VHH binders against EKC/KEOPS complex subunit cgi121 (cgi121). Designs and how they scored, part 27

Target 1, 174 residues: EKC/KEOPS complex subunit cgi121 (cgi121), of Schizosaccharomyces pombe (q9p7j3)
Amino acid sequence: MILPLFPETQVHVFVYENVSNCAAIHEQLISQNPIYDYAFLDAATILYKKQVYSAIIRALEDRRDEQMKTKTIHSEVILSLSPKTEISSAFRQFSMTKKSKNIVVVKIDSKLTEEEEFERLDKLVEGNRVEFSDEELQKLIDFKVLKKNYKLDPSTLENPLASILSSIALRGYS
Short names: E, the ipSAE of ESMFold2; O, the ipSAE of OpenDDE; V2, 0.75 times the mean of E and O plus 0.25 times the DockQ between their complexes.

## First folded at step 1 (VHH)

Design q8 (framework vhh_6qgx_2)
Fold by ESMFold2-Fast, scan of step 1:
Structure q8 (fold): chain B 174 residues (1-174), chain A 123 residues (1-123)
Amino acid sequence: as target 1 above (174 residues)
Amino acid sequence: QVQLVESGGGLVQAGGSLRLSCAASGRTFSSYAMAWFRRAPGKEREFVAAISWSGGSTFYTDSVKGRFTISRDHAKNTVSLQMNSLRPEDTAVYYCAAGPSDYFLESSRYDYWGQGTRVTVSA
């Protein structure tokens, strides 16, 4: 996928359900294995495609403006999903854990095609591939986790998307 | 080979200040996150503060937020913890740690640890 504001940046997003090896993947992420240079998100935290796109755009804006707070663009995507600027809080809220069952994987600046990245990831992730679509994401979301992460209350339930996108855009604001 | 050495601990009265420093040798840590942990008498090790590889992000445990400030100097390969408004409950051995960038609160993943420096805060 090509973003209008970042036409030179290749972005791929993948969704896996029923993943059996999250503990092994998590160990590779904390050991900084370059093969695992992706943003691995817990699908329980993602409701909409636009939520992921907004975090990607914010991360790319921070990179463009030389304001990245994390080591990699992929870590910056994880941070950008959070309404706060604290890396550890963002990772606890959105990153996959050893106990995760369904994951969303983001790749930025790939020199490979979407299909080639898919083939590479299929070797790393022991799970079922599904389409990156609102329909598939809505099957995997945990609304209690989502409400807690974005501090959603009854007044925002009619339009959670707008609230979520505003939280991402206003990251680090008082 | 690779070594982290803490300094700056000591005795101080409640309300006072101390500055802890951690000097790293044997390897550059420019790609590492740096953190401070502490262990109080009779307690387990707990997280205090962390700073990202770039120095652009910091994280603090709630009990020290607003009182402690972590900073790093890449040229000197050092990390510092400025401790203000000290309380008796801050009494502990303070440890410097270096580990994977962006996984700050997973203490088991910090690859390098100092031997600790003692901080005693009297009432």
Scores: ipSAE 0.000, ipTM 0.177, lowest interface PAE 14.2, mean pLDDT 82

Design q9 (from q1 with S100E T101G L102S F104Y S105W Y107S S109D; framework vhh_6qgx_2)
Fold by ESMFold2-Fast, scan of step 1:
Structure q9 (fold): chain B 174 residues (1-174), chain A 124 residues (1-124)
Amino acid sequence: as target 1 above (174 residues)
Amino acid sequence: QVQLVESGGGLVQAGGSLRLSCAASGRTFSSYAMAWFRRAPGKEREFVAAISWSGGSTFYTDSVKGRFTISRDHAKNTVSLQMNSLRPEDTAVYYCAADEGSYYWDSPDEYDYWGQGTRVTVSA
């Protein structure tokens, strides 16, 4: 997709459910294998498409302004989902773990088309592709995880979008 | 891949101090989160303290907060646990653990690499 504020930047987002090889993927991420250069998120933490897009935009703004706090744009996306400024806390909150079952995968600066990235990822991820849509994400979310990550009251869990987007946009502010 | 060796355990009197050290070897150690866990006789393994891969964040279980301090030295490839004001209930085998990229620092299941343990006995 093309972001209006960053038309020069190619962005693709993919969702997989029932992934059986998360431990193997995690080992490849640890070894910094360039074929795995993506942001791998635990789908239990993602409720809306706008949540992911807001984090991508924040990461791209930080890169543009030479204010990235992490070493890669994909790590910066993970950091940007968190209301906290601490890198380890952000990874604790949002990144895929060895035990994850459903994942959201973000690719920035792809030189491939969306379909070519799907073909590539389907070889790396042993799971079922689903549409990147609010409907599919809402089947995979863990509301207890969401509440803890964004410090939501039980009443805001019924309509948390504004709180989530504000947390992402205002991260690091007073 | 990563090997961990603990040292510094022993017998101490209640109110005393001990410093445990964990020496690590292997690739990418500086990107690993490091933790100490302990297992008392007849008990399950429990979290004690953790330090992030950057060293910028430290975490403690409530029972040791204010008494124990975890630190790391990237140049020496070591993690240390300074234990002050020791109590008989601190008696356990202490294990060093390492994990790369994980943020669930208080879960033993998240740690891929474990040392053999070092025994700490606190006498009354």
Scores: ipSAE 0.000, ipTM 0.128, lowest interface PAE 11.9, mean pLDDT 81

Design y1 (framework vhh_7yz9_2)
Fold by ESMFold2-Fast, scan of step 1:
Structure y1 (fold): chain B 174 residues (1-174), chain A 121 residues (1-121)
Amino acid sequence: as target 1 above (174 residues)
Amino acid sequence: QWQLVESGGGLVQAGGSLRLSCTASGSTFSSYAMGWYRQTAGNEREWVAFITSGGSTTYADSVKGRFTISRDNAKNTVYLQMNSLKPEDTAVYYCAADLRYFGSTSPYDYWGQGTPVTVSS
C-alpha cells in the first residue's frame, strides 16, 4: 500500500485466523529474533482496516519528527493504536499474547514484495491466512475488548469508527 | 540468564542532575539493546530511553533533550544521565534488556531491581 504522506514507505498487512503457535512466536519476539521483525497484533482488538492504517500513519509521523517513544517502527505501530501514551498498557491492550488465536501482522519498510512476505510469514505462523478486509476483521473482533480499549459508551458502539480514529489521532491530547 | 543491578538514585531538587548506572552480569551484554524505564505508584511502567548494541539512541518525548543514555561494553554497564530534573520525573527507574517489541512490559526476566529517584519541588 502507498500512503499519501509517505509515498516511498512500503506497508503490508496480513491477517491470520486459528493460529496455534502464538506462544512460540511470542518467545521469538522477546528474544529479538530479526526474522520476526513485524508488528504482531491481537485481532480481537482490530475492527477496521482504517484503524490499522491510522496507527501506521501516526507511527510514521512520529518517526519523521524524531518523536518515537518505542524502539522500533513496528512497536511504535502497536503504541499508536492506544488512546494513551503509556507504553506498557498499549502493549497489553493490542499486542499478540501467548493466548491469542487470531492475529494481524504489519510490516513497514519491507525489502520484499507482498507475496514474498506472505511466503515468509506462512512459514512462521501456523494458521489460516484470510483477506485484510473489514468483513474478515469483524469476524475476529472482541467487542468487549474494543469497548474497554477505547472507552466506548453504548451510543458509540453501533458506529465506533470515528471515535477510534479520533482516539488514535489525538493520543496524548484527550 | 542476566542479572541487572541499578544504582545512582536519590533525592534531588528540581533543576538538578543525577546519573543512574546499570551493571549486567552475564556473557552477551554487548550484543543486546538496553533500556531505561520508570514507574510511579499506581501507574504502569513506562519507557524512558533505549540504546542499541551499536550505540544508537532513542528517547521518550518527555525526557528528550534532558536525559542521555550511554553504554560501556567493557564494563557491561548502561548509564542514564538525567539533567534539568522535574518533580514529574519522580519514579523508580528500571534497567532492562530485550524489550524491543513490548515497550516497558515484557515476560522476559532481564529486569533490574529498580532505583528510586525523588525530585522535590
Scores: ipSAE 0.000, ipTM 0.148, lowest interface PAE 11.0, mean pLDDT 80

Design y10 (from y1 with D98G L99D R100Y Y101E F102S G103L S104W T105S S106D P107T; framework vhh_7yz9_2)
Fold by ESMFold2-Fast, scan of step 1:
Structure y10 (fold): chain B 174 residues (1-174), chain A 121 residues (1-121)
Amino acid sequence: as target 1 above (174 residues)
Amino acid sequence: QWQLVESGGGLVQAGGSLRLSCTASGSTFSSYAMGWYRQTAGNEREWVAFITSGGSTTYADSVKGRFTISRDNAKNTVYLQMNSLKPEDTAVYYCAAGDYESLWSDTYDYWGQGTPVTVSS
């Protein structure tokens, strides 16, 4: 996909359900295997496409302004999902874990096409790829996790999108 | 307050050995993953070795077979045993503590102040 503010940046987002090898993937991430240079998110934390896009845009803005707080653009995406500037907290809240079942995978600055990235990821992820759409994400979300991560109260339940996007855009000040 | 204090650095001749220590103060570190990084002037910090809370280790290719990372949870200390040292190992060595995801992202909650290691030819 093309982002209007960053038209030169290639971005691919993939969603996998019923992933059976999250523990193995997690071990590869800890080993810092360069083949796994993606942002691996727990789908239980993602409700909308716009949530992921907002985090990507924020990470790209921080990179442009030379204000990244993490070492890679992919880790900056994970941080940018959090309403706070605490790096370790953001990873605990949004990163995939050994116990994750459904994941969202983000690739920035890919030198491959979306289809080539899919073929590559299909060899790494033992799960079923589904469409990156609000409909599919809504099947995978854990509303208890979402409410906790963004401090949503009953008054925001009818329209959580605005609150989530505001939290991402105002990270550290909301 | 959580802080990491490195020790054991110094001057050593090529082929020699040094053991670096990094002690956490104020809290137990048994749940933290620990890493060693090194930095030369003008370059970013380079990963050297990791040890998870469970004791699993990984090493950068440049140090495999020569360096050994270990931990002593009773002493809140992580060690880097450096053998067969080469001039290119000359750097300031930093220890870092973080959760499991810190190893993946090179993002750590706590860093030591660094201990210099100089390997002469």
Scores: ipSAE 0.006, ipTM 0.197, lowest interface PAE 10.3, mean pLDDT 82

Design y11 (framework vhh_7yz9_2)
Fold by ESMFold2-Fast, scan of step 1:
Structure y11 (fold): chain B 174 residues (1-174), chain A 120 residues (1-120)
Amino acid sequence: as target 1 above (174 residues)
Amino acid sequence: QWQLVESGGGLVQAGGSLRLSCTASGSTFSSYAMGWYRQTAGNEREWVAFITSGGSTTYADSVKGRFTISRDNAKNTVYLQMNSLKPEDTAVYYCARRGYSYGRSTYDYWGQGTPVTVSS
């Protein structure tokens, strides 16, 4: 996908369910293997496509404005999902873990086509690829995790989209 | 580009004090946890102290009660106040930015180091 504010930036988002090798992937991420240069998110934390895109846009804005808080654009996406500015909290809240079962994978600035990234990533992830859609994400979300991560009260939990997007957009003010 | 510059090292007698400073250039210093490490010739780097972005601190057992880590976000600086110095504290002291990735602390920027020599 091409974003209107960043037309030269290639963005690919992949969703995998029933992933059996999260521990192995996590080991590669810890060792900083460049083959795994993606943002690996726990799908339990993602409810909407707009949630992911808002984090991507915020990360790209921070890169444009020389305000990135992390070393890579992919880690900046993970940070940008968090309403807080504390990097370790953002990773604990949103990134995949050894125990993750369903994941969302983001690639920014790919020199490969979406199809080539699919081929590459399908070799790294042992799971079922599903469509990046609100419908599929809603099957994988954990509402207890979502509520905790965004500090949602019962009234906002029934329709949390605006609250989530505001949390992402307003992160870092004051 | 992010970089770290340490200062404040030098020669001090046992029982003395030094304050090390580490100034970061680059944006958003307040968002990072920062740490101090030290290294003696022929040995691996040893962790000394950490301070989180929120100000929580942790210390190695060898320095607890003697060293204090602090930060000044307005100055993009982290400090290590070293009291009751011992000859075994002699080392090159390094400031490091503590990144966090996928459940593990990652040290992605290091200063060039500042030498501390404690005479007996």
Scores: ipSAE 0.006, ipTM 0.307, lowest interface PAE 9.6, mean pLDDT 85

Design y12 (framework vhh_7yz9_2)
Fold by ESMFold2-Fast, scan of step 1:
Structure y12 (fold): chain B 174 residues (1-174), chain A 120 residues (1-120)
Amino acid sequence: as target 1 above (174 residues)
Amino acid sequence: QWQLVESGGGLVQAGGSLRLSCTASGSTFSSYAMGWYRQTAGNEREWVAFITSGGSTTYADSVKGRFTISRDNAKNTVYLQMNSLKPEDTAVYYCAAKRYSGSYRTPDYWGQGTPVTVSS
């Protein structure tokens, strides 16, 4: 994927449905196993490709500007999905849990091709890979979770994209 | 270089209306998200309204129902229609542009600002 502000940054995004080993993956993330250096997101929180891209770009901007609040670029992506800059709440809202069934996985600064990353992740994730597309994401979203995370009212639910992108990108301008 | 030129600011009485315009030059306007920010003396710049490349709008709670953001891609212009103005709306208003797939926290381009004064 080519990012407008970071054309030399290697970025890969993968979507898995019906994942059976989320508890095992979560244990590896808590232990900070470097093999699992990815952003593991609960797909119940992601409605659009643009939502993920906006979080990635914000995380990369914060790294460029030496303003990262978390220890890794991947944890910064998780933080950047949140409308608030509170780390614990962001992880609670967006990160994969032991109970997750569908996940979105982001890799930044990969030295591998997308196919090589897929082969690596296929060994770590016990689930079915699907296309990273709005169509597939809309099958996995939980609208109650989305509404809570972005504080959407009934009028914004008609077209949540602008509110979601504004929440991710405009946090801190007020 | 891409530039944003603002117009329409000025003095208006409370309860009045004012329309701000911001015309873009340079890169393709239709692919950018556009927003309005405002700043009062001694305070940081705050977001007011936002319109995506696709035309979806979002507003700060303080202006919902009173302000309307719109765009005209043929004219490379974004508008802020301000109705039922209050003295607390007095500020310098800034136009901003950002690619819709990018982070909107850091706009790509800013206007110079246009002052709006609302007298009681």
Scores: ipSAE 0.000, ipTM 0.118, lowest interface PAE 17.7, mean pLDDT 81

Design y13 (from y1 with A97R D98G L99K R100S F102Y G103R S104G; framework vhh_7yz9_2)
Fold by ESMFold2-Fast, scan of step 1:
Structure y13 (fold): chain B 174 residues (1-174), chain A 121 residues (1-121)
Amino acid sequence: as target 1 above (174 residues)
Amino acid sequence: QWQLVESGGGLVQAGGSLRLSCTASGSTFSSYAMGWYRQTAGNEREWVAFITSGGSTTYADSVKGRFTISRDNAKNTVYLQMNSLKPEDTAVYYCARGKSYYRGTSPYDYWGQGTPVTVSS
């Protein structure tokens, strides 16, 4: 996919359901294995494609402006999903855990095509790949987790998109 | 303060072997993943091999089957055994400490000074 403000940036997003090896993946991520240089998100936290794209755009803006708070663009995507700029909190809120069952995986600046990244990830992730679509994401979301992460009132849970996007875009405003 | 010191590089004939060592000075060596990278003139550093704190290993396709990474936590040392060396393996080899996940998913926060390896045809 091409982002209007970052047309030279290669972005791939993948969704896996019923992942059986999250504990093994998590160990590789904690160990900083370079093969696992992706943003691995818990799908329980992601409701919309636009939520992921907004976090990617924010991370790319922070990289362009030399304002990244983490060491990689992928960890910056995880941070950017959070309504506040607190690294450990953002990772606890949005990154996959040993107990995750469904995951969203983001790759930025890939040297590989989307199909080559699929081939690589299919070897790392023991689960079923599904379409990156609002329909598939809505099957995997946990609304209790979403409400807690974005501090949503019951009234906004019926249509939370604008609130979520505002939280991502306005993160770090004093 | 963490410091990494590489040794074992040198000149070797194609088909030969070398063993590189990297000794860490600093606390909690056994808690960190360790890796080896290499760099040739005019190119950026490329990843070669990786070993987790638990001992799981991964290798770049170009070295798989020829190189073996291992560690000795009692000696704060990580090793790279290089067999069946080829002229294209000529590079400066760097040892690196893996970063904590919550300090970023980035490749490595401490690097050694490098040890040069030259493989003659």
Scores: ipSAE 0.013, ipTM 0.351, lowest interface PAE 8.0, mean pLDDT 83

Design y14 (framework vhh_7yz9_2; at its last look DockQ between E and O 0.66; V2 from the best seeds 0.00; counts 0 for: pae E 9.8 > 2)
Fold by ESMFold2, look of step 4:
Structure y14 (fold): chain B 174 residues (1-174), chain A 120 residues (1-120)
Amino acid sequence: as target 1 above (174 residues)
Amino acid sequence: QWQLVESGGGLVQAGGSLRLSCTASGSTFSSYAMGWYRQTAGNEREWVAFITSGGSTTYADSVKGRFTISRDNAKNTVYLQMNSLKPEDTAVYYCAAKSPRYWGSRTEYWGQGTPVTVSS
């Protein structure tokens, strides 16, 4: 897909459940293997499509404005999910780990169609692809993790979207 | 700063084999992931093969089944065994070392390249 504000940038998002090889993928990410150049997120931390899109948009705005704090656009997406500016905390909280079971995978600057990108990614991820939708994400979220990551109280847990999106949009301004 | 030196390139007939070597000067070689890339005139470098510090290997589709990457940590050396060579494999082959870190696709060190020519 193309985001309206970034017409030259093709983005794909995939969701996998029951992934059996997160430890192997993690090793490849640490080693900077070029075929693993994606943002791999722990799906336990993602409740909404808009959460992911907002982080992508924030990362792309920071790239456009030469304000990126990490070395790649994909690592910048991971940082952009966090309400805090500390890079190590953002990765600890949102990135896929060796222990992850379900993942969200983001590709920015793709030169491939969604189907072609999926074919490449599917060779790397041993799991079941599901639709990138709020319905599927709600099945994979860990609400205890979500509450902790975004400091949600009982009043915001009923409708957490606005609190989460403002945390992403306003990071570093409060 | 590390230095990487490739060797083993040359002229070979189609269907033949070559073994490329890349020797590193760094004492922490065993902690680095290593890769081979190749480049033809006027094009970006193309990734060929990759081996993690733990020994896991990955290959570009164009070379799977024909090329094998391996490493010898005692000799600070990574190898690329190239079998069943085709004229399309003609390129300058570069060795790369990537330090262990999570953030992005940056390659840390590159060799000077070793030319490989495959004639029909």
Scores: ipSAE 0.006, ipTM 0.407, lowest interface PAE 9.8, mean pLDDT 85
Fold by ESMFold2-Fast, scan of step 1:
Structure y14 (fold): chain B 174 residues (1-174), chain A 120 residues (1-120)
Amino acid sequence: as target 1 above (174 residues)
Amino acid sequence: QWQLVESGGGLVQAGGSLRLSCTASGSTFSSYAMGWYRQTAGNEREWVAFITSGGSTTYADSVKGRFTISRDNAKNTVYLQMNSLKPEDTAVYYCAAKSPRYWGSRTEYWGQGTPVTVSS
């Protein structure tokens, strides 16, 4: 995928359902194992491709402007999904947990092709890969979690895209 | 407070072996994941080997089969056994301790570095 404002940046996004080894992955993530340098998101929190891309763009803007609040670009993606700038809250809301079932995995600055990253991730993730599409994401979303994370009301929930994107783009400015 | 003290570096001939040690002064050593990194002049620090608090190990492709990372929690020490050393392994080796917080945390500890020179 090519990002309009960051055409030199290589981005890959993968979606896995029915993951059986989330506890093992979580252990490697909290250990900060360099092989697991990806953004591992709970798919229950992601409704649209644009939601993920907006967080990626915000993280890349923060890196460009030398204002990242976390250690890696991947942790910055997780922070950027949150409407607030509090790191612990963002990770609690969006990062995969040992109890997660479906995950979205983001890789930025890969020197590998999408297929090579898939082969690497297939060894780390014990689950079924599905297409990164709005249709597939809508099968995995938990609307109760989405409402809570973005503070959506009933009128916004019927078409939440604009509200979600505004929350990501404007975090810390309002 | 938390300090990492490295030892075991030095000059060794190609094909030789060297054992690096890194001892931590913190009381929570057993909960930390530990890694070994290396850096040559003018280049960025690169990861070499990693061991979790549970003992799982991973290695960079350049050292697989030659280097072994291990830990002794009773001694608050992590080791790097380096076999079949090559001139390309010449670098300053650093020990790192990763906080058992979320993986995006900036909280980590680094040793001062121990130089390893492999002669031709």
Scores: ipSAE 0.271, ipTM 0.629, lowest interface PAE 3.3, mean pLDDT 86
Fold by OpenDDE, second read of step 3:
Structure y14 (fold): chain B 174 residues (1-174), chain A 120 residues (1-120)
Amino acid sequence: as target 1 above (174 residues)
Amino acid sequence: QWQLVESGGGLVQAGGSLRLSCTASGSTFSSYAMGWYRQTAGNEREWVAFITSGGSTTYADSVKGRFTISRDNAKNTVYLQMNSLKPEDTAVYYCAAKSPRYWGSRTEYWGQGTPVTVSS
C-alpha cells in the first residue's frame, strides 16, 4: 500500500500465525541475512493496524529528517513502536523472538506488488497467513505484554489506541 | 583487526567449476555470518550466498543448485563451490563477514575480491 504522507514509498504488512520457524528466522536476522530485510514483529505486542502504521510513519519521518537512530528503516520501525528511546529495549519489547508463534512482518520500500512480496516472504516464513486487520490482530495480542510495553493502566485501557499512538508519536519528548 | 582474503578465482570455461576460499584473520570466526557477493564493472554488488554462524545457508535464485557455500570454523575459512558456471557468473567475487550484532547494529568486513571469468 501507499501511505498518503509518503506516496513514493510502498509498504506491505503481513501477519502470520502458528509460525514454526521463528527461531530460524531469528537466527537469520541476527546474522543480518539480506533476504530477511523486513521488520519482524511479535504479534503478541500488536493490537491495531494503526499502531503498525504509526510506527512506520514515525520511522519514515525519522528517515526523511535524517534522524534515524537505527541502521535500517525496518529496525527504525521496531524502535518506533516503543515509547522508550533505547533500541535494545524496543527490540526486546516488540521484535520477534525465537519463541514467538505469531508475527507481523513489515516491508518498506518494496519494489514488488503485495502478492509478489508475499510469495517471496512465504518462502521464509513457515506459518499461516492471516489478514492484516484489527480483528485478526486482537486474536493474537497478549494484553499483559501490551500493558507492560505501553504502561497502560485502567484509565488508559478505555482507549488503548490513543495511548499507544501517543506513546509512539511522543517518544523522546517525555 | 579483521581481514578477509579471497582466493580461488580465475578463468574457467562454461560448465566448469571453481572453488573460492575466504580466510579471516580475526578472532571468534565461528560467531560471524559469512557471505559471498559479486560485482561487475558499472553495476552494484549483488548478494550470491550466505551462511549463518549456525551453518544455515541461503542462495540467490540465479545460483541455486549450482553454488554451495560452506565454512570451516577451525580454519577461519568460508568456501564457495561454484559448479556449472555460466558466462553470466563472470564477476569479481567478494567475501563478507557480518558481526553477530543485534538487529540495527552491524559491523561488516569485506575482502578485496577475487576475479572469476567464465568463457563461452
Scores: ipSAE 0.459, ipTM 0.785, lowest interface PAE 1.2, mean pLDDT 93
ESMFold2 (binder alone), look of step 4: mean pLDDT 82; pTM 0.824
OpenDDE, look of step 4: ipSAE 0.317; ipTM 0.714

Design y15 (from y1 with A96T D98R L99K R100Y Y101G F102S G103S S104L T105Y S106P P107R Y108S; framework vhh_7yz9_2)
Fold by ESMFold2-Fast, scan of step 1:
Structure y15 (fold): chain B 174 residues (1-174), chain A 121 residues (1-121)
Amino acid sequence: as target 1 above (174 residues)
Amino acid sequence: QWQLVESGGGLVQAGGSLRLSCTASGSTFSSYAMGWYRQTAGNEREWVAFITSGGSTTYADSVKGRFTISRDNAKNTVYLQMNSLKPEDTAVYYCTARKYGSSLYPRSDYWGQGTPVTVSS
């Protein structure tokens, strides 16, 4: 995918359902294995493609402006999904855990094509690949988690997209 | 305070071998994952090899089968044994120590100052 403000930045987003090895992946992430340099998100927290893209754009803006709060662009994507700038809270809210079943994986600045990244990720993730689409994401979301993470009230639930995107864009003001 | 000091670099002929060492002082070495990265002039630092606190190893495709990473926790040292060296292995080699905090992120990284390796044809 090409982003209008970052047209030369390669971005790949993958969705896996029914992942059986999340505990193993989580152990690799906490050990800082460089093969796992991706943003591994719990799909229970992601409702829209635009939600992921908005976090990616925010992370890339922070990198461009030399304002990254975390060590990698991928961890910055995870932080950027949160409406607050508190790093550990953002990762507890959005990162994959040992108990995750469905995941969204983001790769930025890949030296590989999308097909080659699929080949690599299929070796790391024991699950079924599905299309990165609003339709597929809506099958995997946990609305209780989404409401809590973005502090959504009942009046915004009929169309939460604008509130979610606003929360990502206004990170640090809430 | 953590300090990493690399040694063992130098000039070697293609097909030769070198062993790099990285000694750590300060925090508990055995709880950290350790790695080797390399950087050539005009390029960004690239990962070479990684070893977890438990001893599991991973390698970049370009060095797999030729390089071996190992650690000696009693000596607070991580090693990179480099065999069948090629001119394209010429780089400054950096040692890193990594540990996640109580959260998955942010991570804590420590870096050495680097040791140069030149492989002549």
Scores: ipSAE 0.011, ipTM 0.356, lowest interface PAE 8.9, mean pLDDT 83

